# Designs tried in a protein design chat: VH-VL binders against Probable Brix domain-containing ribosomal biogenesis protein. Part 13

Target 1, 157 residues: Probable Brix domain-containing ribosomal biogenesis protein, of Methanosarcina barkeri (q467k0)
Amino acid sequence: MLVTSSRKPSARTRTLCKLLSRFIAGRCMTRGKMGMQELLEFAEGGPLIVIGEYHGNPGELSFYDEAGELLFSLRFTDWYSKELDSYWFSGIEPKLAGQGEIAEAFKVFFHFQRVENDKIDQLPPSSTLIVVGENDIDFMGSGKSLFKLNLRGFKKY
Short names: E, the ipSAE of ESMFold2; O, the ipSAE of OpenDDE; V2, 0.75 times the mean of E and O plus 0.25 times the DockQ between their complexes.

## First folded at step 5 (VH-VL)

Design q10 (framework fv_tislelizumab)
Fold by ESMFold2-Fast, scan of step 5:
Structure q10 (fold): chain C 157 residues (1-157), chain A 122 residues (1-122), chain B 107 residues (1-107)
Amino acid sequence: as target 1 above (157 residues)
Amino acid sequence: QVQLQESGPGLVKPSETLSLTCTVSGGSISSYYVHWIRQPPGKGLEWIGVIYYSGSTNYNPSLKSRVTISKDTSKNQVSLKLSSVTAADTAVYYCARETDYYDFWSGYFDYWGQGTTVTVSS
Amino acid sequence: DIVMTQSPDSLAVSLGERATINCKSSQSVSSYVAWYQQKPGQPPKLLINWASTRESGVPDRFSGSGYGTDFTLTISSLQAEDVAVYYCQQYYDTPYTFGQGTKLEIK
């Protein structure tokens, strides 16, 4: 799966694009002047995630299927843990946990292994995990929060 | 293109503090980690420590009590201070870049400074 | 600390012949191993990362392999310019550690 940004992204938006793509074992593509048609070509029949901006900062994730159809979007503010600085990724796809409307949308969009909330603390140290909560989406590694998207809104199309 | 350049005194007396500066050009030190590595004459490479994009540091346990790494992002400089030096600290000191932590899993050094020779004597 | 041990300490290989350098870690480091080339008076130059990924601009004759505790750097056809000391480095855990180096000479 492909992750990109809106056109002319800020440095912070580019940072999140690369971090998110690495976390989900996907690819990050510099947007440049590319339109949706070119992005779909680079996605090679896979889905697409576009990071949009709010006041020059990353603030929106839009999820597109392989035909370029918008499925859902979420609004957020981003937060980064000090732990991220020293974290070493293992190349394993993340697992997915959580409940609710956003968790169900993620389940349909991502084909990651599901983990029930009561089993989160039993994961191997090398594993990464996306926990979709009520107020945030937590991107975890080795039992620690690496970065979070604090939820501000959700819309299904 | 990124270039790193070490500078500091070539001679330091025993018991004094060694102070070195790494000046980065062609890129921002805010976009990667900067490490210090040293090499005593005729010997191999020893990792000293790193300063992360956040400003936090991690040091080799063998040197932790004597070493401080800091940065000034406005000057694009990283500094190394090593206290209470002895003849064993005589080495070529390198600063080196660990590429962007989120572009790829990194912990290897793609750009190195030329090195600066430090002799602890007399 | 993770200890990296190279073998041999030095080797001499004829021009055009294959050179093989080994690196062993005291515990598993997965694929988190890099290889460097250092010529006299110069800083080390990155050749290989991720055990087997050749850096841009590095000649095809250089290749890396291995996983876990045993890693190998191979030069398929030695050229005169390849005379150098070669170092392996683990970046699985801090402190980062290097092998002691292997000196590669002609003959």
Scores: ipSAE 0.000, ipTM 0.487, lowest interface PAE 15.9, mean pLDDT 85

Design q12 (from q1 with heavy chain D103E, light chain Y92W; framework fv_tislelizumab)
Fold by ESMFold2-Fast, scan of step 5:
Structure q12 (fold): chain C 157 residues (1-157), chain A 121 residues (1-121), chain B 107 residues (1-107)
Amino acid sequence: as target 1 above (157 residues)
Amino acid sequence: QVQLQESGPGLVKPSETLSLTCTVSGGSISSYYVHWIRQPPGKGLEWIGVIYYSGSTNYNPSLKSRVTISKDTSKNQVSLKLSSVTAADTAVYYCARETDYYEFSGYFDYWGQGTTVTVSS
Amino acid sequence: DIVMTQSPDSLAVSLGERATINCKSSQSVSSYVAWYQQKPGQPPKLLINWASTRESGVPDRFSGSGYGTDFTLTISSLQAEDVAVYYCQQYWDTPYTFGQGTKLEIK
């Protein structure tokens, strides 16, 4: 899975690209001037996530399949926990929890192992987890929120 | 509402440099990719190039050696310069907007009216 | 460069009848195709993006379909104001390229 940004991203957008790629056990690619065909070559048959900006801040995630087809996008504002500063990423794939349209889109796109919400506390303490909620998407590690995307919109193509 | 308007000289002599300006109103050029597209009389559309919100450019290889696209964000203007013009450069020149909120949306939702350029001695 | 080829070059259709315009790309462009309408003396107007998504304000008689190398623009019931030249465009890769155009006239 490849994660990249819009062209000439802000420092905050570059930080989110690196963070998201580490969290999902994917790869981060510096965008430069690359178009879709060149990015797909670096994705090596995998799907692509592009982080777009709104007013110079990360504000959009767009999800593309292996053929470069836009599947869905979501708009957000980002929030970071102070716990993130001391967190060490294990490089393992996260598990996925949540209900609703975005959760279903994520399940199809990522193919991560699903966890029911009432069983989250049964996971090993070292687990990473993406919790798709009604108002946000919470990226958790070691039982703590590391960062969140506060939802502002969703569009399926 | 967003509007684009091209301006520049309607007549240019062979071997000279064509200079056109696209003025954007109702939106910032920092929020959009601006493209130049031309159409020779009785023919189809030819993409010339783009300037991204970052200021970097991408040009049609057929024109790359002669084309420069630049922007002035303080004036909300995008400029096209085409050097060493010939009669083959006679066309209507359009500037057009691509929103950069969705990456890879290389289609044009708003176009200027077009400005006619005739290359003649 | 990716070459976009339209067929037919010109088409005459009676009012109220279906008009179909085809567009082929020299290589796969996924769904990265847009369709434009151009009337004499006017700039092109975007009708369809992402092969099949109708632009806001475009009448529902216009529809797009296709994937890969074969794309179609359909006008289900031709109206007088639909007389124009129609262009397909790929935006899979630069340079962005257009079809040669299809001239649509009333029969």
Scores: ipSAE 0.007, ipTM 0.573, lowest interface PAE 10.4, mean pLDDT 87

Design q13 (from q1 with heavy chain S31K V50R Y53H; framework fv_tislelizumab)
Fold by ESMFold2-Fast, scan of step 5:
Structure q13 (fold): chain C 157 residues (1-157), chain A 121 residues (1-121), chain B 107 residues (1-107)
Amino acid sequence: as target 1 above (157 residues)
Amino acid sequence: QVQLQESGPGLVKPSETLSLTCTVSGGSISKYYVHWIRQPPGKGLEWIGRIYHSGSTNYNPSLKSRVTISKDTSKNQVSLKLSSVTAADTAVYYCARETDYYDFSGYFDYWGQGTTVTVSS
Amino acid sequence: DIVMTQSPDSLAVSLGERATINCKSSQSVSSYVAWYQQKPGQPPKLLINWASTRESGVPDRFSGSGYGTDFTLTISSLQAEDVAVYYCQQYYDTPYTFGQGTKLEIK
C-alpha cells in the first residue's frame, strides 16, 4: 500500500504520511510533481492513499483503488500522543475495530482482520489496532493511543 | 544478504556510449528502486537516476538527454547507458537501493562497491 | 534544483572531542535529509535518515538534527575510525542532491 501527499506538502503532512505508512505496514513516497499515472506505477497494482491539506495542515485522506478511481475520502484534524515518540513499529498489519460506514469502507479497502469491540483487551500486547469511532479514528499500539484523526466529514464516491 | 555489484568497460572513448551493469544477488529487484550515483575523482556525489521494477524511470535533468536506465528482471540486473561521453563523465559509478522495511524513495541503505570509468582516447 | 551546502569543507577534531558538520538547503526539505560516511576506496555508508533517525548498527555517538533548511550531524566523541568524508543528501524532491562533503580529520 502506497501513501503519499498532495503536491507541496507541509512538514506536518509529510510526518503524517510517514507515520500512517508505518502503522499500516505500507510505504510512504514523496509526491514531488508526480501525477496519478506515475503514482499508480509505484503502487504496483495496489491501492493508494493521498493525504491532502486544509489551510496548511494535513486535513484529508483520499482512498484510491488499483485503477486510480477515488473510492472515499475523510476530513480530519490530527492529534499525536507522547507515547508515539518511544513506540517501535513492528511492520505487521493492524487489526480493525469499530462499526459504521467508515469502518466498513476501511475493512473493504485494507482487508485487515476485524476484531469485535468487546475483545480488544484480549489482543496480544504487541498488537496494533485501528478503532473507528463516531468522532475519531484511533491508531493504537500496545493498548495505548499513538495518534488520532478527529473526524470532520466523510464522503463515498 | 543483499549485495550489489557494478561492472563495466573501465575505459571509454570520447563521443562513445558508456554501458554499465548492476547485478543484484541475495534478493530480488522486483520490489525496490535501484539508483545510479556517480562520483568524479576527488569530488562529491551526483544522483543520475532510478528505475522501479515496473520499468518506470526518473532521471537527473542535467543528464536526461543522454541517460537511459533499464532492467532485466530475469537476470536480476539493472543497466545504465550514457551517450556522447566526455572527460567530465570520468567517475566512479555506483548502483544503490532503498530498504524494503519502510520503503521511501530517496535514501540508500545498500551500495555496490563502485566501478571506475575513465573517458580517454 | 535544491542545492545542499555543507560547512565546513574540512574539519580537524581531536580524539574524544565533539565534531559538528552543518548542511543547509536552498529551500525547505522538511525532514527529508540523510547523512552518509565515505572512507577512501569505499562506497558511502548510510548513517542517518529522516534528519535524525540513526540507521541500525550505527554507533550512538552519531546523531542528526534539524528541519526545514538547517541540518546538523554530530559525532559526540570522535574515534579514529570516524575519519572520513561526510555527505548530506535531500530526498524531498528529484533530482536528489548531495552536499559537497566535509572531510573530517584528526587534529
Scores: ipSAE 0.000, ipTM 0.486, lowest interface PAE 15.2, mean pLDDT 85

Design q14 (from q1 with light chain V29I S30G W50Y Q89H Y91S Y92S T94L; framework fv_tislelizumab)
Fold by ESMFold2-Fast, scan of step 5:
Structure q14 (fold): chain C 157 residues (1-157), chain A 121 residues (1-121), chain B 107 residues (1-107)
Amino acid sequence: as target 1 above (157 residues)
Amino acid sequence: QVQLQESGPGLVKPSETLSLTCTVSGGSISSYYVHWIRQPPGKGLEWIGVIYYSGSTNYNPSLKSRVTISKDTSKNQVSLKLSSVTAADTAVYYCARETDYYDFSGYFDYWGQGTTVTVSS
Amino acid sequence: DIVMTQSPDSLAVSLGERATINCKSSQSIGSYVAWYQQKPGQPPKLLINYASTRESGVPDRFSGSGYGTDFTLTISSLQAEDVAVYYCHQSSDLPYTFGQGTKLEIK
């Protein structure tokens, strides 16, 4: 899975690209002037996530399939825990938990192992977890929130 | 282009604190992770620690009681302090930037030239 | 700590011949391996990241492969400037660790 940004990303957007790609055990790529066809070549038959900006901050995630078709997008504001700076990623893909339309979209897109909400506390301490809620998406490691995307909108194509 | 340059004393006495500075040009340390790595004469590479864009740090457990990494964003500098040095701390010390392209994190795309530190009385 | 073990410790290869360097991790690390080249008196230089992604400016004779615990750096047609010590490096878990190095020389 390839993660990139819209053109001319801010430092904050580049930071989220690296963070998200590492969290999902994917790759991060500087956008430069690349169009969709070139990005798909670097995705090597995999899907693509593009982080867009809103007023100079990361504010949109757009999810593309292997053919470059837009599947869904979400608008957000980003939040980072102080725990994040000291957290080290294992390289193992995360588990996925949550209910609702966004959770189902993530399930189909990522194919990550699902965990029921009531079994989250039974995961090994080293596990990472994406919890899709009604108002946010929480990216967790070692039982703590590392960063969150506070949801502002969702659109399925 | 991004460049890193280490500086500090070449000779340090046993029991004293080693202080090194890494000066970064062509990029902001506020947007990158900066690592310290050392190499004793004729030996391999040992990771010392990292300072994240926020200023938080992580250290090699073997050195954590003696090592402190800090940064001065206004000068674009990262500093390493290693206390209670012994002859075993004799090495070339490198600072290195984590790449911002193709790698997630932790891979070192730009390295300083290294500064030689000898611990001797 | 994850232990990275390289083989061989040293290798002599004729110009134009293929050189192969191996790196094994004590536990699975996915693709979180980088390879560095270090010449005497110089800092290490990144050649390959994410097990198989060649760094910009690195000649195409260098390639990386592997996943999990077994990784390989290949130089398809050795040139004189390739004489160096090569290190593998894992960034899967703290502390970051390096292999012990493989010294590559010309026959």
Scores: ipSAE 0.000, ipTM 0.502, lowest interface PAE 15.1, mean pLDDT 85

Design q15 (framework fv_tislelizumab)
Fold by ESMFold2-Fast, scan of step 5:
Structure q15 (fold): chain C 157 residues (1-157), chain A 122 residues (1-122), chain B 107 residues (1-107)
Amino acid sequence: as target 1 above (157 residues)
Amino acid sequence: QVQLQESGPGLVKPSETLSLTCTVSGGSISSYYVHWIRQPPGKGLEWIGRIYYSGSTNYNPSLKSRVTISKDTSKNQVSLKLSSVTAADTAVYYCARQYDDSSGYYEAFDIWGQGTTVTVSS
Amino acid sequence: DIVMTQSPDSLAVSLGERATINCKSSQSIGSYVAWYQQKPGQPPKLLINYASTRESGVPDRFSGSGYGTDFTLTISSLQAEDVAVYYCHQSSDLPYTFGQGTKLEIK
């Protein structure tokens, strides 16, 4: 899975691109001047996530299928835990928890293993988890929040 | 300097298929959607459908059974075919661009063709 | 489908005065509203995107506002060249839909 940004990204947007790609066991690519066709060539038949900016900060995730068709987007603000600075990513795919429209969209887009909320404590120490909540999406490792996207909007195409 | 230009027959008989072409100049049709939008005389705007450079399409459910949008990327052309036309399909037909990137601000039609008038009459 | 309803259907405003056009959506659409100006015999022209972002080259007298279900296009000081029909457009959900249009004319 390819993760990139809008053109001329800020340092914060570049940081989120690298972090998100590492978390989902995907690849981060510098956008440069590439259009959608060039991005799809680098996606190698996989889907694509593009991180957009609002007022110079990362503020949008847009999810594209293998054909380059926009499926849905999220508006957010980003938050980072200090636990993140010392966290070691093992390169395994995260599991997915949560309910609602966004959780359903994530389930279809990412083919990650689902886990029920009451089974979260049973996860191995090396596992990572995406928890889709009412107000945020929490990216967790070792039972701790590593970073969050505080939800501002959801749009389905 | 990207420009869109519609072309096609001005008159179509009821029950026949309407065929229109949108030619893009000054840039490629990659990295954006091309939409078809129509406007009956004295009325408002109705979205017909769109196509992405990949060939993926979306159609207005009210027209889906009759409409096909296709493209020829090598010619920078997008085509609209609307089957089984009636007098209600009389309208000015526009093609328009929606830039497809994640900036969040490119959700609108920023460039339009001049429009081509189609009259459905026996 | 999301229904976009404009008010008023027509509006007459004196030169130099403020013109206000409203657009209401049948469900919340965030900021995914654009406004277009259409003059007789011409295609629509994009004025405002993402509820309040002016398109490049559009005069400062045009402004957009709103969020959720209620949106407004304002022309702070009407000029003769602003006589046109104005349309709002939602891009939150497919199918894309437009308001019925507001005809703006000089009083």
Scores: ipSAE 0.000, ipTM 0.492, lowest interface PAE 15.3, mean pLDDT 85

Design q16 (framework fv_azirkitug; at its last look DockQ between E and O 0.05; V2 from the best seeds 0.00; counts 0 for: pae O 7.6 > 2, placed apart)
Fold by ESMFold2-Fast, scan of step 5:
Structure q16 (fold): chain C 157 residues (1-157), chain A 124 residues (1-124), chain B 107 residues (1-107)
Amino acid sequence: as target 1 above (157 residues)
Amino acid sequence: EVQLVESGGGLVQPGGSLKLSCAASGFTFSDSAMYWVRQASGKGLEWVARIRSEANSYATYYADAVKGRFTISRDDSKNMVYLQMNSLKTEDTAVYYCTRETDYYDFSGYFDYWGQGTLVTVSS
Amino acid sequence: ETVVTQSPATLSLSPGERATLSCRASQSIGSYLHWFQQKPGQAPRLLIHYASQSFSRVPARFSGSGSGTDFTLTISSLEPEDFATYFCHQSSDLPYTFGQGTKLEIK
């Protein structure tokens, strides 16, 4: 999976690109001046996530399929825990938990293994997990929140 | 012009209940998230509860201090937001303000207009 | 939870002087910092949103700056009506939090 940003991203947007790509076992690529067609070539037949900005902050995730069709977008604000400073990313795909339209969109897009909310406590101690909630999407490692996207809006195309 | 008018405040004994109302006009109410923010005398602002727009499934979020005791709700047909306050404590004494945030896909991220506030006093 | 802390608690100045008010976040919040003015017995009034953007009908003497953890509200030349309490608030993290306020008073 390819993760990139809008052109001329802020430092905070570059940080999110790096963290998100590592978390989902994908690649974060510098956008430069690339248009959509060039990004699709770089994605090597895979889907694409583009991080857009809002008032100079990362504020939007746009999800594209392998043909370059926009599937859905999320508006958010971003939060980072101090746990990130010491966390080691294993390169293993995370599991996915949560209910609702965003969770279903993520299931279709990512194809990650699902886990029911009431089974989260039973996961192996070193597992990684994306929890889609009503107010946020929590990116967890070793039972701790590493970073979160506080949900503002969702749009399906 | 955007207007938010709170009502329902008053004197109540500890353990009692009150329901606050906020009447909105001058904007598309159904596109906004609505907030209750309170301020104790001589103190700073503390947000209490949020209810999102229909586009965001009326999702609610409560401050830890009021979770389980307060319920925020809205009626888009009347341009009203409500705060049902149960099991009131003396530390809930404050002026309660109604405020808004745009809550369609392109959210505002800030509180632009506030009501005048309604005073809630919890004492014996 | 992200905490924002304001300094000083009280700032005593005369009309015509420059006021500089500070707000510090406990962790990086980008530009998700907003400034409000509150006069006794009145609701808060938005002045600056997203660290540096002026809200509608706010006088040009008010300006904001900063990003990340350190933010400043500046009033270039104080008018009598500017003596009030000023609050900052962050909207990066849930719950949204407010500073404790800086009271701007006449010296």
Scores: ipSAE 0.567, ipTM 0.848, lowest interface PAE 2.3, mean pLDDT 91
Fold by OpenDDE, look of step 6:
Structure q16 (fold): chain C 157 residues (1-157), chain A 124 residues (1-124), chain B 107 residues (1-107)
Amino acid sequence: as target 1 above (157 residues)
Amino acid sequence: EVQLVESGGGLVQPGGSLKLSCAASGFTFSDSAMYWVRQASGKGLEWVARIRSEANSYATYYADAVKGRFTISRDDSKNMVYLQMNSLKTEDTAVYYCTRETDYYDFSGYFDYWGQGTLVTVSS
Amino acid sequence: ETVVTQSPATLSLSPGERATLSCRASQSIGSYLHWFQQKPGQAPRLLIHYASQSFSRVPARFSGSGSGTDFTLTISSLEPEDFATYFCHQSSDLPYTFGQGTKLEIK
């Protein structure tokens, strides 16, 4: 899994790229002048997440399949917890919880193990979890929120 | 061809000051984060300072051992990076290398090219 | 800070033999581990970046592997010019840190 960004990303976008890639046990790469074909090659046949910017901040996630087809996109504003400052990513794949179109899209895209809401508290303390809520996507580690995407829009193609 | 050439090393007494320079060529200097890395004789490599371009300024980072004493700066118009070293200590004695950061992965790069280094000796 | 520890401190081998050098990080650093070769009186030379990617002009006998906390540099068949000190370096977390080095010497 490759996470990349727009050309000449802001510091905040770079931060999200690093965090998101680490959270999903993927890689983060600065796009630079690379086109879509080059990105796909760099992804080594894997899918691609592109972080788009809005007014110099990360504001969009675009999800592409192995063929470079846009599958769906999210509009958001990002939020970071102070807990993130002391958190160390394990490199393991997160679990996925939540319902709805976005959760389903994530399931299909990431193939992460799905966890029912009533079983979240049964996960090992070291587990990472993506919780797709109605208004946000919460990226949790060690039972604490690390960062969130406050949802502004969802589009499936 | 990428080239980095350090200068300014020498002998200085404890408490003294010295300014190192690094001349860069062969690449778009302004786009690269620049580093100073030092190595005491027979010892390992130690990261010293980093300077990275941001939107409206430069971000600087320092190793704890030199924080408050060393200042890294750059002049993009001259393709130069500098290290102002104040309040020098004997333990600062080392070969000081200038290196650039290039990366495929954001935002942690790697040091692909190094200068030959300049020796700084702090001794009474 | 993230500490990277190399082993062994010294490795004595003969030309033609296989060399395996280890680098362990105190925290998971993903693939942000790089390998350098250094000969006496010279600056470090980049060999491998991001755990497994060979840098330009690096002979094919050098290879890197690993992710997370455990990394390996392998020299499939040692040449005389390969006897040097090798350093690993992590760029995952500030401050960036280097291993203490493995000296590869002729047996």
Scores: ipSAE 0.016, ipTM 0.621, lowest interface PAE 7.6, mean pLDDT 90
Fold by ESMFold2, look of step 6:
Structure q16 (fold): chain C 157 residues (1-157), chain A 124 residues (1-124), chain B 107 residues (1-107)
Amino acid sequence: as target 1 above (157 residues)
Amino acid sequence: EVQLVESGGGLVQPGGSLKLSCAASGFTFSDSAMYWVRQASGKGLEWVARIRSEANSYATYYADAVKGRFTISRDDSKNMVYLQMNSLKTEDTAVYYCTRETDYYDFSGYFDYWGQGTLVTVSS
Amino acid sequence: ETVVTQSPATLSLSPGERATLSCRASQSIGSYLHWFQQKPGQAPRLLIHYASQSFSRVPARFSGSGSGTDFTLTISSLEPEDFATYFCHQSSDLPYTFGQGTKLEIK
């Protein structure tokens, strides 16, 4: 799975690209001059996430399937915890929790193992977890929020 | 151009209720998230409640201090937003401002236009 | 919850002087910081949004800078009407939070 960005990403956008790709056990790469077809070739048959910007901040994720069809997009503001300063990414794919349209879209897109909301507290301490809430998507490691996407919009295609 | 006019404030006993109203004009009201923000005398600003546009299913969000006691609502046909305030406490005494942000696939989260405020005094 | 903290609490200056007001966030909030001016008995007025972008019809003497956790509002040469209270506000995550204000008063 490939994560990339706008063609001239800000430092903050590059940071999200690296964090997100590490969290989902995927790859992050520089967009450069590449168009969509070149990105799909670098994705090597896997799905693609593109980070868009608003006012120099990351502000949009666009989710493409292996054929380059846009499946859905998210608009957001980003937030980063101090916990990231000391966190070690294990490379193990995360589990998925939450309800609603975004959670279902994530289930179809990522195929991560789902966890019932009432069972989250039973996960091993080393677990990584994507929690889809009504106002944010929380990327958690070792029981703590590492970073969030505070939702501003969601669109299906 | 943009105008927000609050009303419904007044003096009320602890445990009482009030309903605040905000009339909006000069913009496409149905495209905006609407907020109530309050300010106690001589103190800072505290957000109270948010109600999103129809495109975002009129989703609501409340500050912990008012959750369960206050209800935000809107009527897009009349360009009105309301705050039903129940079980009022003396600590709810403040000027209540109506404010807006644009949220339908445009970034927002800042309050670009504010009403004049309406004073709520909770005192016995 | 992301707390924003302003300093100083009070800043005493004369017309014509340069004012520098500080706001610090407890976690990184990118550029999602906004500055408001409030005069006694009036509603807040948006001055700067997204850390450094002037809002409509704001005088050029107001400017903002910073990103991440440390932000500054600068008024290059104070006018009599600038003596007011200034608030910063973060919109990176809910609940949105405001600083407690810096009162800019005439010396």
Scores: ipSAE 0.171, ipTM 0.725, lowest interface PAE 5.8, mean pLDDT 87
ESMFold2 (binder alone), look of step 6: mean pLDDT 88; pTM 0.881

